# Ledger of designs, part 23: VH-VL binders against Chromatin structure-remodeling complex subunit rsc1 (rsc1)

Target 1, 111 residues: Chromatin structure-remodeling complex subunit rsc1 (rsc1), of Schizosaccharomyces pombe (o74964r206to316)
Amino acid sequence: KPLSSLEARAKVIMRQVRRYRDGSGRQLFAPFERLPDPRMFPEYYQAIEQPMALEVIQKKLSKHRYETIEQFVDDFNLMFDNAKSFNDPSSQVYRDADFLKNYLADVLRLE
Below, E stands for the ipSAE of ESMFold2; O stands for the ipSAE of OpenDDE; V2 stands for 0.75 times the mean of E and O plus 0.25 times the DockQ between their complexes.

## First folded at step 11 (VH-VL; framework fv_lumrotatug)

Design Z6 (from X4 with light chain V34A; at its last look DockQ between E and O 0.86; V2 from the best seeds 0.84)
Fold by OpenDDE, look of step 11:
Structure Z6 (fold): chain C 111 residues (1-111), chain A 118 residues (1-118), chain B 107 residues (1-107)
Amino acid sequence: as target 1 above (111 residues)
Amino acid sequence: QVQLQESGPGLVKPSETLSLTCTVSGGSIDSYYIHWLRQPPGKGLEWIGVIYHSGSTDYNPSLKSRVTISKDTSKSQVSLKLSSVTAADTAVYYCARDRWSQGWFDYWGQGTLVTVSS
Amino acid sequence: EIVMTQSPPTLSLSPGERVTLSCRASQSVSSYLAWYQQKPGQAPRLLISGASTRATSIPARFSGSGSGTDYTLTISSLQPEDFAVYYCQQYNSYPYTFGQGTKVEIK
């Protein structure tokens, strides 16, 4: 795919996942906007080999580092997997990461 | 160690706007989810709302029309505004931290009593 | 909203006794449940998260259990410093809601 087409598609996917709100109106994507501050979350960077967040994905996209939409999607999945790996399964963020990962898959299937 | 401290007027007149500030030290508010809660004298706790690290907010539907939460990162402060107050808004107001959207509150301010009275 | 109901409202006990506090949700909260202790004039203190995970620095005598709609906080042997009000809180969905509290007082 042309880079411009890839970028356009990626942005549509990001927008849809980012804007998702549950039945209570809560925006589930909020925790995934930015990487944790290393000063506040040193244990995160000890535990997670490849930190990932939307800000990182957007940076990679703008720098044309994605050659395929699959590479883009892989980073999205990595972002959610990292959250599930780092956080307690009984935490809200773990639950939200799990949900959004599945939601992303649904978004892709409906394209 | 993370610390939270509520501050603001302890007395507000009916129909006016309650304004409180939560000062967070020992960490960056841009790394936390800061919640506001309140507790009427002798009663239980009510969740008011939250401001995310990104600045997005969510509010209790019962208070949404009257509540505004904002933050000033440069001052490490989170603000609560509650408009059109009545006697029912008399309570100890707390700000509390959720580390990263965990769902529970591990650090609390000491709370500040706000009395609504003419 | 999910309504949290605690029982009993008040519990009068002596030091050394076993304490069992109940928290019931109007609908399942899927173990997204926390417990807090509050003493007079103080802010609540986190005891348990995820229904059964003890918070940092919380004594081993505190434990949480339950699933679905029914949850329990247990104090294996009540200590003098444990007399307080205990609250459960669900974080399954917004708005977060608390039980009305159970007061554990000295007999």
Scores: ipSAE 0.888, ipTM 0.951, lowest interface PAE 0.5, mean pLDDT 96
Fold by ESMFold2, look of step 11:
Structure Z6 (fold): chain C 111 residues (1-111), chain A 118 residues (1-118), chain B 107 residues (1-107)
Amino acid sequence: as target 1 above (111 residues)
Amino acid sequence: QVQLQESGPGLVKPSETLSLTCTVSGGSIDSYYIHWLRQPPGKGLEWIGVIYHSGSTDYNPSLKSRVTISKDTSKSQVSLKLSSVTAADTAVYYCARDRWSQGWFDYWGQGTLVTVSS
Amino acid sequence: EIVMTQSPPTLSLSPGERVTLSCRASQSVSSYLAWYQQKPGQAPRLLISGASTRATSIPARFSGSGSGTDYTLTISSLQPEDFAVYYCQQYNSYPYTFGQGTKVEIK
């Protein structure tokens, strides 16, 4: 598809990564949709300096806070890196963050 | 203390719909991933499915055509419906928590036996 | 789906003995494996995640090992409270699947 405005590119990228399902049909992106509730996960906010989730990225996009696509991608990578920092390597969410980070890179390369 | 408790009818007639509710106390279902599992008497465990924060679900393919999992955040409840039941659906049904998509279940309800019989 | 096969179905042992429980997957689960203990009339209790990581408050006598398709739960010295059924679970892919269990009985 022809390239369009920053917002159009960002929305295409978000849709591709957000809706990914693996070969078993499992949704990978679900844990990244929203920030953890601070009341239920206070330890997350003690350990993570810059919390990030899709809901935050979407708000920044709607408020025109991204000047480049690279800044948008940096927030996606921050979100995945936070999950890898907080969670044990043997957890599903760690593995999924690692996979989706690579998948994002593939989506960007093939665009 | 976070607790999970299953509730619903213990007896269901063949061909009808099994309906169960998991009530989460001492926490919020919007912060956790609630799964349903079952265990036929004297047998192993079978994973039924999961509901995510968004309300979307993933189901065991063996049950997908008959299963609906839904939630009511205001009541702190997750519901399971299994349609067209047979004697093979007789089991202890559990709800269980996956804290943040870890893949394992750190909190379980006590379980509720559902018997399918005429 | 990934079939989890536990062996043996039953072990009859005395307190103080070492127990080794086997769990084999029909394909690699890459250490995305958990172990649970279940006593009669109770829900399962998480023992091990990630093949080898003990859950909170689980005694050190419980240990897990293995990789690929072959996994082991070891209880180094059986206590009276350890007589139960033990299940392995893979979380590598959906559907999550469990072994049929190994019952550890007092001999």
Scores: ipSAE 0.791, ipTM 0.911, lowest interface PAE 0.8, mean pLDDT 91
ESMFold2 (binder alone), look of step 11: mean pLDDT 92; pTM 0.942

Design Z7 (from X4 with heavy chain Y32F S101N, light chain T53K; at its last fold request DockQ between E and O 0.85; V2 from the best seeds 0.86)
Fold by ESMFold2, fold request of step 12:
Structure Z7 (fold): chain C 111 residues (1-111), chain A 118 residues (1-118), chain B 107 residues (1-107)
Amino acid sequence: as target 1 above (111 residues)
Amino acid sequence: QVQLQESGPGLVKPSETLSLTCTVSGGSIDSFYIHWLRQPPGKGLEWIGVIYHSGSTDYNPSLKSRVTISKDTSKSQVSLKLSSVTAADTAVYYCARDRWNQGWFDYWGQGTLVTVSS
Amino acid sequence: EIVMTQSPPTLSLSPGERVTLSCRASQSVSSYLVWYQQKPGQAPRLLISGASKRATSIPARFSGSGSGTDYTLTISSLQPEDFAVYYCQQYNSYPYTFGQGTKVEIK
């Protein structure tokens, strides 16, 4: 089924952020694809009020739950902010969330 | 509760393919980030690569042309294949867990020695 | 790739002594640095991440410091169980790389 202009924009933004690789060839987005397994990470669900991952964003997009591009971007930023809230600041995933949040802002300026 | 166990042949002939399996017991393979590493006897560690939740991989460039890491979620297994082996590939091979893509390994399998010999 | 160089290769010490181990990176790793302990026939054990943060259940006698290219692991008072090989690893960029190890052995 054909996409709205909002959904087309969201998919372009999503693809650009997902495919990012740093100068060493490392993919950064992998930890953000799915929510953590509740059986292995019960403490995540105790600490994080609104769990968010790309799989949730993709479902909301396919169900037409976004009225504006800003709502879509807010969920993306929530996903990165949750990772920074939960993980040690010295971790790779914290650093990557911080970087990707800034990268998302750059992608939006070029759209 | 959760355990990593390496298995596979301990002896491989030069030019053949080294094939190992990491079995994750007590949980789903998709719960963690599984890496392969190796350590030649009496020497330091070398990172081989990682398989992510999605099944995508990143490899050490020094091995990339010869290595494949894959997973079978139904068997809770991550496999390592290294083709065209030489004596330089003799090492203890480890699978290791990075719990949340932290950059470090908080749990390791016991390791399995693979000897490449004619 | 980032080369990690550890010094000295070997230290011979007695229980109760203070140990300082060095790890130098060929370029800055921005404190994305891990220390492991490995005993014969065993897998490595995580000690310190982020250059200075002790892993869960690691005794306070282990501490890490440093920045940029130069990092140090300190054991304030060696215990009998601390005689092992110690490795540093960087996680600033792929490939992850390890130092060649420093063996701490009984004098």
Scores: ipSAE 0.812, ipTM 0.912, lowest interface PAE 0.7, mean pLDDT 91
Fold by OpenDDE, fold request of step 12:
Structure Z7 (fold): chain C 111 residues (1-111), chain A 118 residues (1-118), chain B 107 residues (1-107)
Amino acid sequence: as target 1 above (111 residues)
Amino acid sequence: QVQLQESGPGLVKPSETLSLTCTVSGGSIDSFYIHWLRQPPGKGLEWIGVIYHSGSTDYNPSLKSRVTISKDTSKSQVSLKLSSVTAADTAVYYCARDRWNQGWFDYWGQGTLVTVSS
Amino acid sequence: EIVMTQSPPTLSLSPGERVTLSCRASQSVSSYLVWYQQKPGQAPRLLISGASKRATSIPARFSGSGSGTDYTLTISSLQPEDFAVYYCQQYNSYPYTFGQGTKVEIK
């Protein structure tokens, strides 16, 4: 089944953000691929009202739950915001989330 | 309570491959970033590499050509292989946990001494 | 890689004294700096992350400060159990790198 224009665009955006590597070759997106395991991170689910990860976004996308690209982008931003909310600002994951959020904005701006 | 424990031969001959295992208990390794580090006797620490929760790896460029880190989730084990060892690879080897890519290690194994000698 | 340099190499002190350990990076690590304590025959123990955040269960006498390239670990009043080697580590970029350590020994 061919992808809708929205799905196609979303996948391009996701791919670009996921593939970003810093100067050392580190992939920043790794922590955001999947939701934290509730068994290992129970406090995450106590603190975060709406958990979000790429796997969730991909499922929503495949199920045609996004009506607009803005809704897709909102979830992407939520994913990073959740990471920033849960983690200490001095953590690498917080820093990476912040960077990738800005990177996403740049990606969208350059479309 | 998360615990890490290194295991493997304490003696390796030059040119052979050093092989160690880190057994992780008290949590799922698929939720953590597991790092390998080493410390030559009386010296400082060197970062060897990391295996992500996803299974991807990053290595210290100084060792990249000789290092392989892998994991077996079913056994809750992370493996380190270092090929073509020399006396310079003699060290206490540690595995350590980074919970969610924080950048620091909150839990460490006790370390295991590996001596490279003929 | 970012080179971390600690000073002094060794510090001989008596219990109760104030301890100041220095860690310098070859380039800015933007406060992505962690301190560890290591006692003989043991693995390192996390003390401070993010340059100034004490880890859980770390006594208040330990504090970290600094920014850019220069960081300091301070022990306000040295206790007998604090004699050890202290390492700084940067996590600003791969590869993670450590200082060579400062040994705090009893005078």
Scores: ipSAE 0.905, ipTM 0.955, lowest interface PAE 0.5, mean pLDDT 96
ESMFold2, look of step 11: ipSAE 0.795; ipTM 0.912
ESMFold2 (binder alone), look of step 11: mean pLDDT 92; pTM 0.941
OpenDDE, look of step 11: ipSAE 0.877; ipTM 0.946
ESMFold2, fold request of step 12: ipSAE 0.802, 0.797; ipTM 0.911, 0.907
ESMFold2 (binder alone), fold request of step 12: mean pLDDT 92, 92, 93; pTM 0.946, 0.946, 0.947
OpenDDE, fold request of step 12: ipSAE 0.905, 0.905; ipTM 0.955, 0.955

Design Z8 (from X4 with heavy chain Y33S Y52S R99S W100S W104S; at its last look DockQ between E and O 0.05; V2 from the best seeds 0.00; counts 0 for: pae E 17.4 > 2, placed apart)
Fold by OpenDDE, look of step 11:
Structure Z8 (fold): chain C 111 residues (1-111), chain A 118 residues (1-118), chain B 107 residues (1-107)
Amino acid sequence: as target 1 above (111 residues)
Amino acid sequence: QVQLQESGPGLVKPSETLSLTCTVSGGSIDSYSIHWLRQPPGKGLEWIGVISHSGSTDYNPSLKSRVTISKDTSKSQVSLKLSSVTAADTAVYYCARDSSSQGSFDYWGQGTLVTVSS
Amino acid sequence: EIVMTQSPPTLSLSPGERVTLSCRASQSVSSYLVWYQQKPGQAPRLLISGASTRATSIPARFSGSGSGTDYTLTISSLQPEDFAVYYCQQYNSYPYTFGQGTKVEIK
């Protein structure tokens, strides 16, 4: 089954953000692939009202739950904002989330 | 640079408790999960368990009844205790950091051999 | 637990050859699959995560592919420093489990 235009566009955006590597070759997106294990991170689910990760976004996308690309982007931003909310600003996860959020904005701007 | 280092007795008697410590430097254990793994001589790898930054733990069911993992944040140390050891517990023991908080390990200690023998 | 099976157990090759290592899971691991390289007396080194994501500082000759239950690690051109044991590991569910390893040795 062919992808809709929205799905195709979303996948291109996801791919670009996921593939970003810093000067050392580190891929920043790894922590955002999946939701934290509730058994290991119960405090995450106590603190974060709307948990979000790429696997969730991909599922929503495949189920056609996004009507606009903006809704898709909103979930991406939510994902990064959650990380920034939950983690200390000095943590690498926070910094990576902050960077990737800005990178996403750049990707969209140049699109 | 993140570094992990295992330490503890290299020899343990049968039925006693194996105790190891993983000292983490160059990074915060509060940001990542620390796992324990082991590898018997000449054999493959076995996952023992994990402790998250919050102190939550999960263990391999095959070892759950004998394993305890804890941590001391002030010392940047994670501890492993394995009770009632037998010769089958002879292995190189590793602590490792989870790179994504999901189960891939990007930093490992050099490993420490623990031999169970009378 | 999910059982990981690697093949072949041993592979004897010469430098420059293409290497293909197989890893099969007893059930789908949804691409939550890791490859490690281990040399004698050393800890495993992360090569690939998420089935196809090459780790930092890992040479481009290493690549991972696969989905569901079947995964492959490929070394496009074997280098002398690549002779080692390679392990796959799933992190789809607890307990995390490893394959028994494939030893890549010099012919």
Scores: ipSAE 0.016, ipTM 0.668, lowest interface PAE 8.0, mean pLDDT 92
Fold by ESMFold2, look of step 11:
Structure Z8 (fold): chain C 111 residues (1-111), chain A 118 residues (1-118), chain B 107 residues (1-107)
Amino acid sequence: as target 1 above (111 residues)
Amino acid sequence: QVQLQESGPGLVKPSETLSLTCTVSGGSIDSYSIHWLRQPPGKGLEWIGVISHSGSTDYNPSLKSRVTISKDTSKSQVSLKLSSVTAADTAVYYCARDSSSQGSFDYWGQGTLVTVSS
Amino acid sequence: EIVMTQSPPTLSLSPGERVTLSCRASQSVSSYLVWYQQKPGQAPRLLISGASTRATSIPARFSGSGSGTDYTLTISSLQPEDFAVYYCQQYNSYPYTFGQGTKVEIK
């Protein structure tokens, strides 16, 4: 099955952000692939109204739940904003989310 | 320590529904995605689909109209149903765990052969 | 979907020899590439993920390399336990797809 124009654009964006490595070779995106473990982080699900991770975004894309690329980008940004809302600004996960949100904006400008 | 085990009938009649259960022991099912795959005898592997720890599912488009994956977290079980089977569905069926959401499978069940009669 | 093509289909080699297995994708998979080993009657065993990262407990004689569409698994000195079928898999996008396998056999 050929990819739709939306699906093709979304896959390019996802790949670029997922594959980012910093100067030490660390993949910043790894914590955002899956939702936090509800058993280990129950307070996360009490504080975050709309949990989001790449696995959820990929499912929504496969099920044709996005009508526009902007809706896809909104979920991507929600994922990073949730991390910034839940975690202390001095934490590495907060700083990685902040960086990746800015990086996503750069990726979008180049498409 | 982590073990995955497939179970279900080894013989299914054409046009019926194939039903399998993956039971996970020695580890947490709530932290990982569980995938189903199959391998016809003497042939390569085919990805069937996935259920995430949150319950979201994705399916191979080639099977999407006939497949359902579900889970029961309290029993540490994931189920596969494949409807309207034919001889082409004869295969060894595996459940597997996705390592750290990277799409590689670090733990596999031992597999169960399901034969669809002619 | 992304088609994965492995070559050669079969290699007949002796213990101690070096082997190089090829995996080619129909489009770039951006190093989202896995190698598995499978022996008769067994489930696949994870060897390499991310094109080049060995899984836990995998001996150093196994190495992966490549980028874009072309990937290679190298076994530097075959051991008796290494005679098996080897599969590559991409995880760049759903559906995840596998190569048809390369059988590495004695003789």
Scores: ipSAE 0.000, ipTM 0.540, lowest interface PAE 17.4, mean pLDDT 85
ESMFold2 (binder alone), look of step 11: mean pLDDT 90; pTM 0.934

## First folded at step 14 (VH-VL; framework fv_lumrotatug)

Design A1 (from X4 with heavy chain D30S S31D; at its last look DockQ between E and O 0.92; V2 from the best seeds 0.85)
Fold by OpenDDE, look of step 14:
Structure A1 (fold): chain C 111 residues (1-111), chain A 118 residues (1-118), chain B 107 residues (1-107)
Amino acid sequence: as target 1 above (111 residues)
Amino acid sequence: QVQLQESGPGLVKPSETLSLTCTVSGGSISDYYIHWLRQPPGKGLEWIGVIYHSGSTDYNPSLKSRVTISKDTSKSQVSLKLSSVTAADTAVYYCARDRWSQGWFDYWGQGTLVTVSS
Amino acid sequence: EIVMTQSPPTLSLSPGERVTLSCRASQSVSSYLVWYQQKPGQAPRLLISGASTRATSIPARFSGSGSGTDYTLTISSLQPEDFAVYYCQQYNSYPYTFGQGTKVEIK
C-alpha cells in the first residue's frame, strides 16, 4: 500500500532528524526513540502531562491520526519540549533536545 | 536500587580478546545507557564506549577498532569485548549507568581487574 | 578529543582546611562538567554535575563552579572521609574524557 503524501513527508523528516550526528559522531536522537518505563521513571510521568516519543509518533502516523504535517511536527516539538521540561538544563539530553528542536525547524524550512 | 556488576576472566593473554559482562539489576537495562570505562592501576579513567537502549553504540576513537559493546536484554547484561589486548589494556574495568543520557554516571559497578599477561 | 587537566596533582592537607581543586579543559565544555570522588579500591562516586549541581546525598561542603574551560571543586572544610582522588569529566562531546585526578591526602 502506497504511503500518503503526508506519511511519506513525515517519514523523510523523521529519518533526517534521527540520523543527525554531531561533530563527534554522537547520535543525538537516541533518548527520544521511546518512552521511559514508568517503573523506572515514575517521576517522568508525574511531571509530564503528555508523554511523547518517536514510537508514539510513528504509531499515530501509521494509524492516520495526523491530518496535517503541522500536527505531526507539533508532536515532535512536544517530545523535545518535554525533555527540556523534565531534565536539568545542564544535562546532555536537555541540550540535545534543544538542538534537535531547532534542527527540525531548519529541516522544515529547507523543504 | 539499581546495581551493576562486572564479571569475566581476570587474566587474559596478549593478542587474545578481553571479554567482560555487566549485569544490571534493580532496573531494566533497556532504559539505561550503559557505559564501559577503565582505569589502569594507579592511573586515571578512560571512557571506552556506550550502548544505547536502541542497541546502537559509540566508542572512544582510540579503541574503536578493537572494541565491541553489545547487550542481551533478556539477561539484563551488557558485554564488552576488546580484541588484540596488550599489557596496556591491564586495568580495572567498570560499567556505569547514565540515566537517560544525562552525561554523567550515577551508578557504577565495583569494577573488575583484568590483567594482560603471558 | 577534549583534554582535561587537573591541578595540583596532589594536595596534602589537614582536616578542617579549605580545598580548591582545578580542572581545565583544552576547549570550552560549556559547563558540561562532572566531578567524581574515588577512594582506594572503590568505584568513582558522583559529586557534582553540570559544573555546580551537587548530587543527591552529597554534603554541602562540596561545591562546584566555573565556566568555559576553567572549573573548580571546593571543599569548604575538609573532613577525614574526604581524603581521596577527585576526577573531573567533560560530557560536552564524545569521547568523554577525564582529568588525570587530584589526590587529596592527609598532611
Scores: ipSAE 0.866, ipTM 0.943, lowest interface PAE 0.5, mean pLDDT 96
Fold by ESMFold2, look of step 14:
Structure A1 (fold): chain C 111 residues (1-111), chain A 118 residues (1-118), chain B 107 residues (1-107)
Amino acid sequence: as target 1 above (111 residues)
Amino acid sequence: QVQLQESGPGLVKPSETLSLTCTVSGGSISDYYIHWLRQPPGKGLEWIGVIYHSGSTDYNPSLKSRVTISKDTSKSQVSLKLSSVTAADTAVYYCARDRWSQGWFDYWGQGTLVTVSS
Amino acid sequence: EIVMTQSPPTLSLSPGERVTLSCRASQSVSSYLVWYQQKPGQAPRLLISGASTRATSIPARFSGSGSGTDYTLTISSLQPEDFAVYYCQQYNSYPYTFGQGTKVEIK
């Protein structure tokens, strides 16, 4: 199926952020690929009002749920903000969410 | 709750491949990251690598050319293979859980000793 | 890789004494630092994460502090069950690295 200009742009952004590796070769995006299992992480769902992960964003994109690129970017930022809200600032995942949020902004400027 | 257990042969000949399995219970293996570590007798710990939900891996550069970590989600198992072993690979091998990429391990297996001897 | 150096290698102490263990990194690890306890024949046990946060069920006598390259684990009043080897680990970057351990043994 042909991609709209929004879908094509969203997929490029998603690929760039998803593939990032830091200077030590570590993948940063892995914890954001899917939502945690509610059976294993019930406290996450008690604390986070709007759970978000790449799998949710991909589903919404395939179902044409985004009217603008800004709506897509808002879900991406929500995903990172949730991680920063839930996790201790000294955790690896908090640091990675913070970094990737800034990286997303850089990717958006370059188009 | 969550339990991890390493299994595999305790003796491996030099130049052969060390092969271990980590069996995870008390949750789905798709839901957390399993790392492998080792500890030579009487020595400190060395991180070997990690497998992520996607099946992708990151390895300690010192071992990367010889290491493969893989998983079988249907059996809740994570496997470690280390090729071309020498006596320097003799250690207790652990699998450990990083719950959500925190950077530390809240659950460890009991460990299994693998001896490399000719 | 980041080299973690622990000192001293061994401490011989009696119950009730205060223990301070040192962990030094070859470059800043920005408080991305973990302490584990390991008893003979057992897997490591998580004590402290983020340099100073006690893990669940860890007694208040354990505390961690430090920043940059220099970190400490303190046991305020050593109990019989605290005789073990203690390891620090950094998670600032891959590969994760551990110190060689400090053994705390009965005098």
Scores: ipSAE 0.787, ipTM 0.906, lowest interface PAE 0.7, mean pLDDT 91
ESMFold2 (binder alone), look of step 14: mean pLDDT 91; pTM 0.935

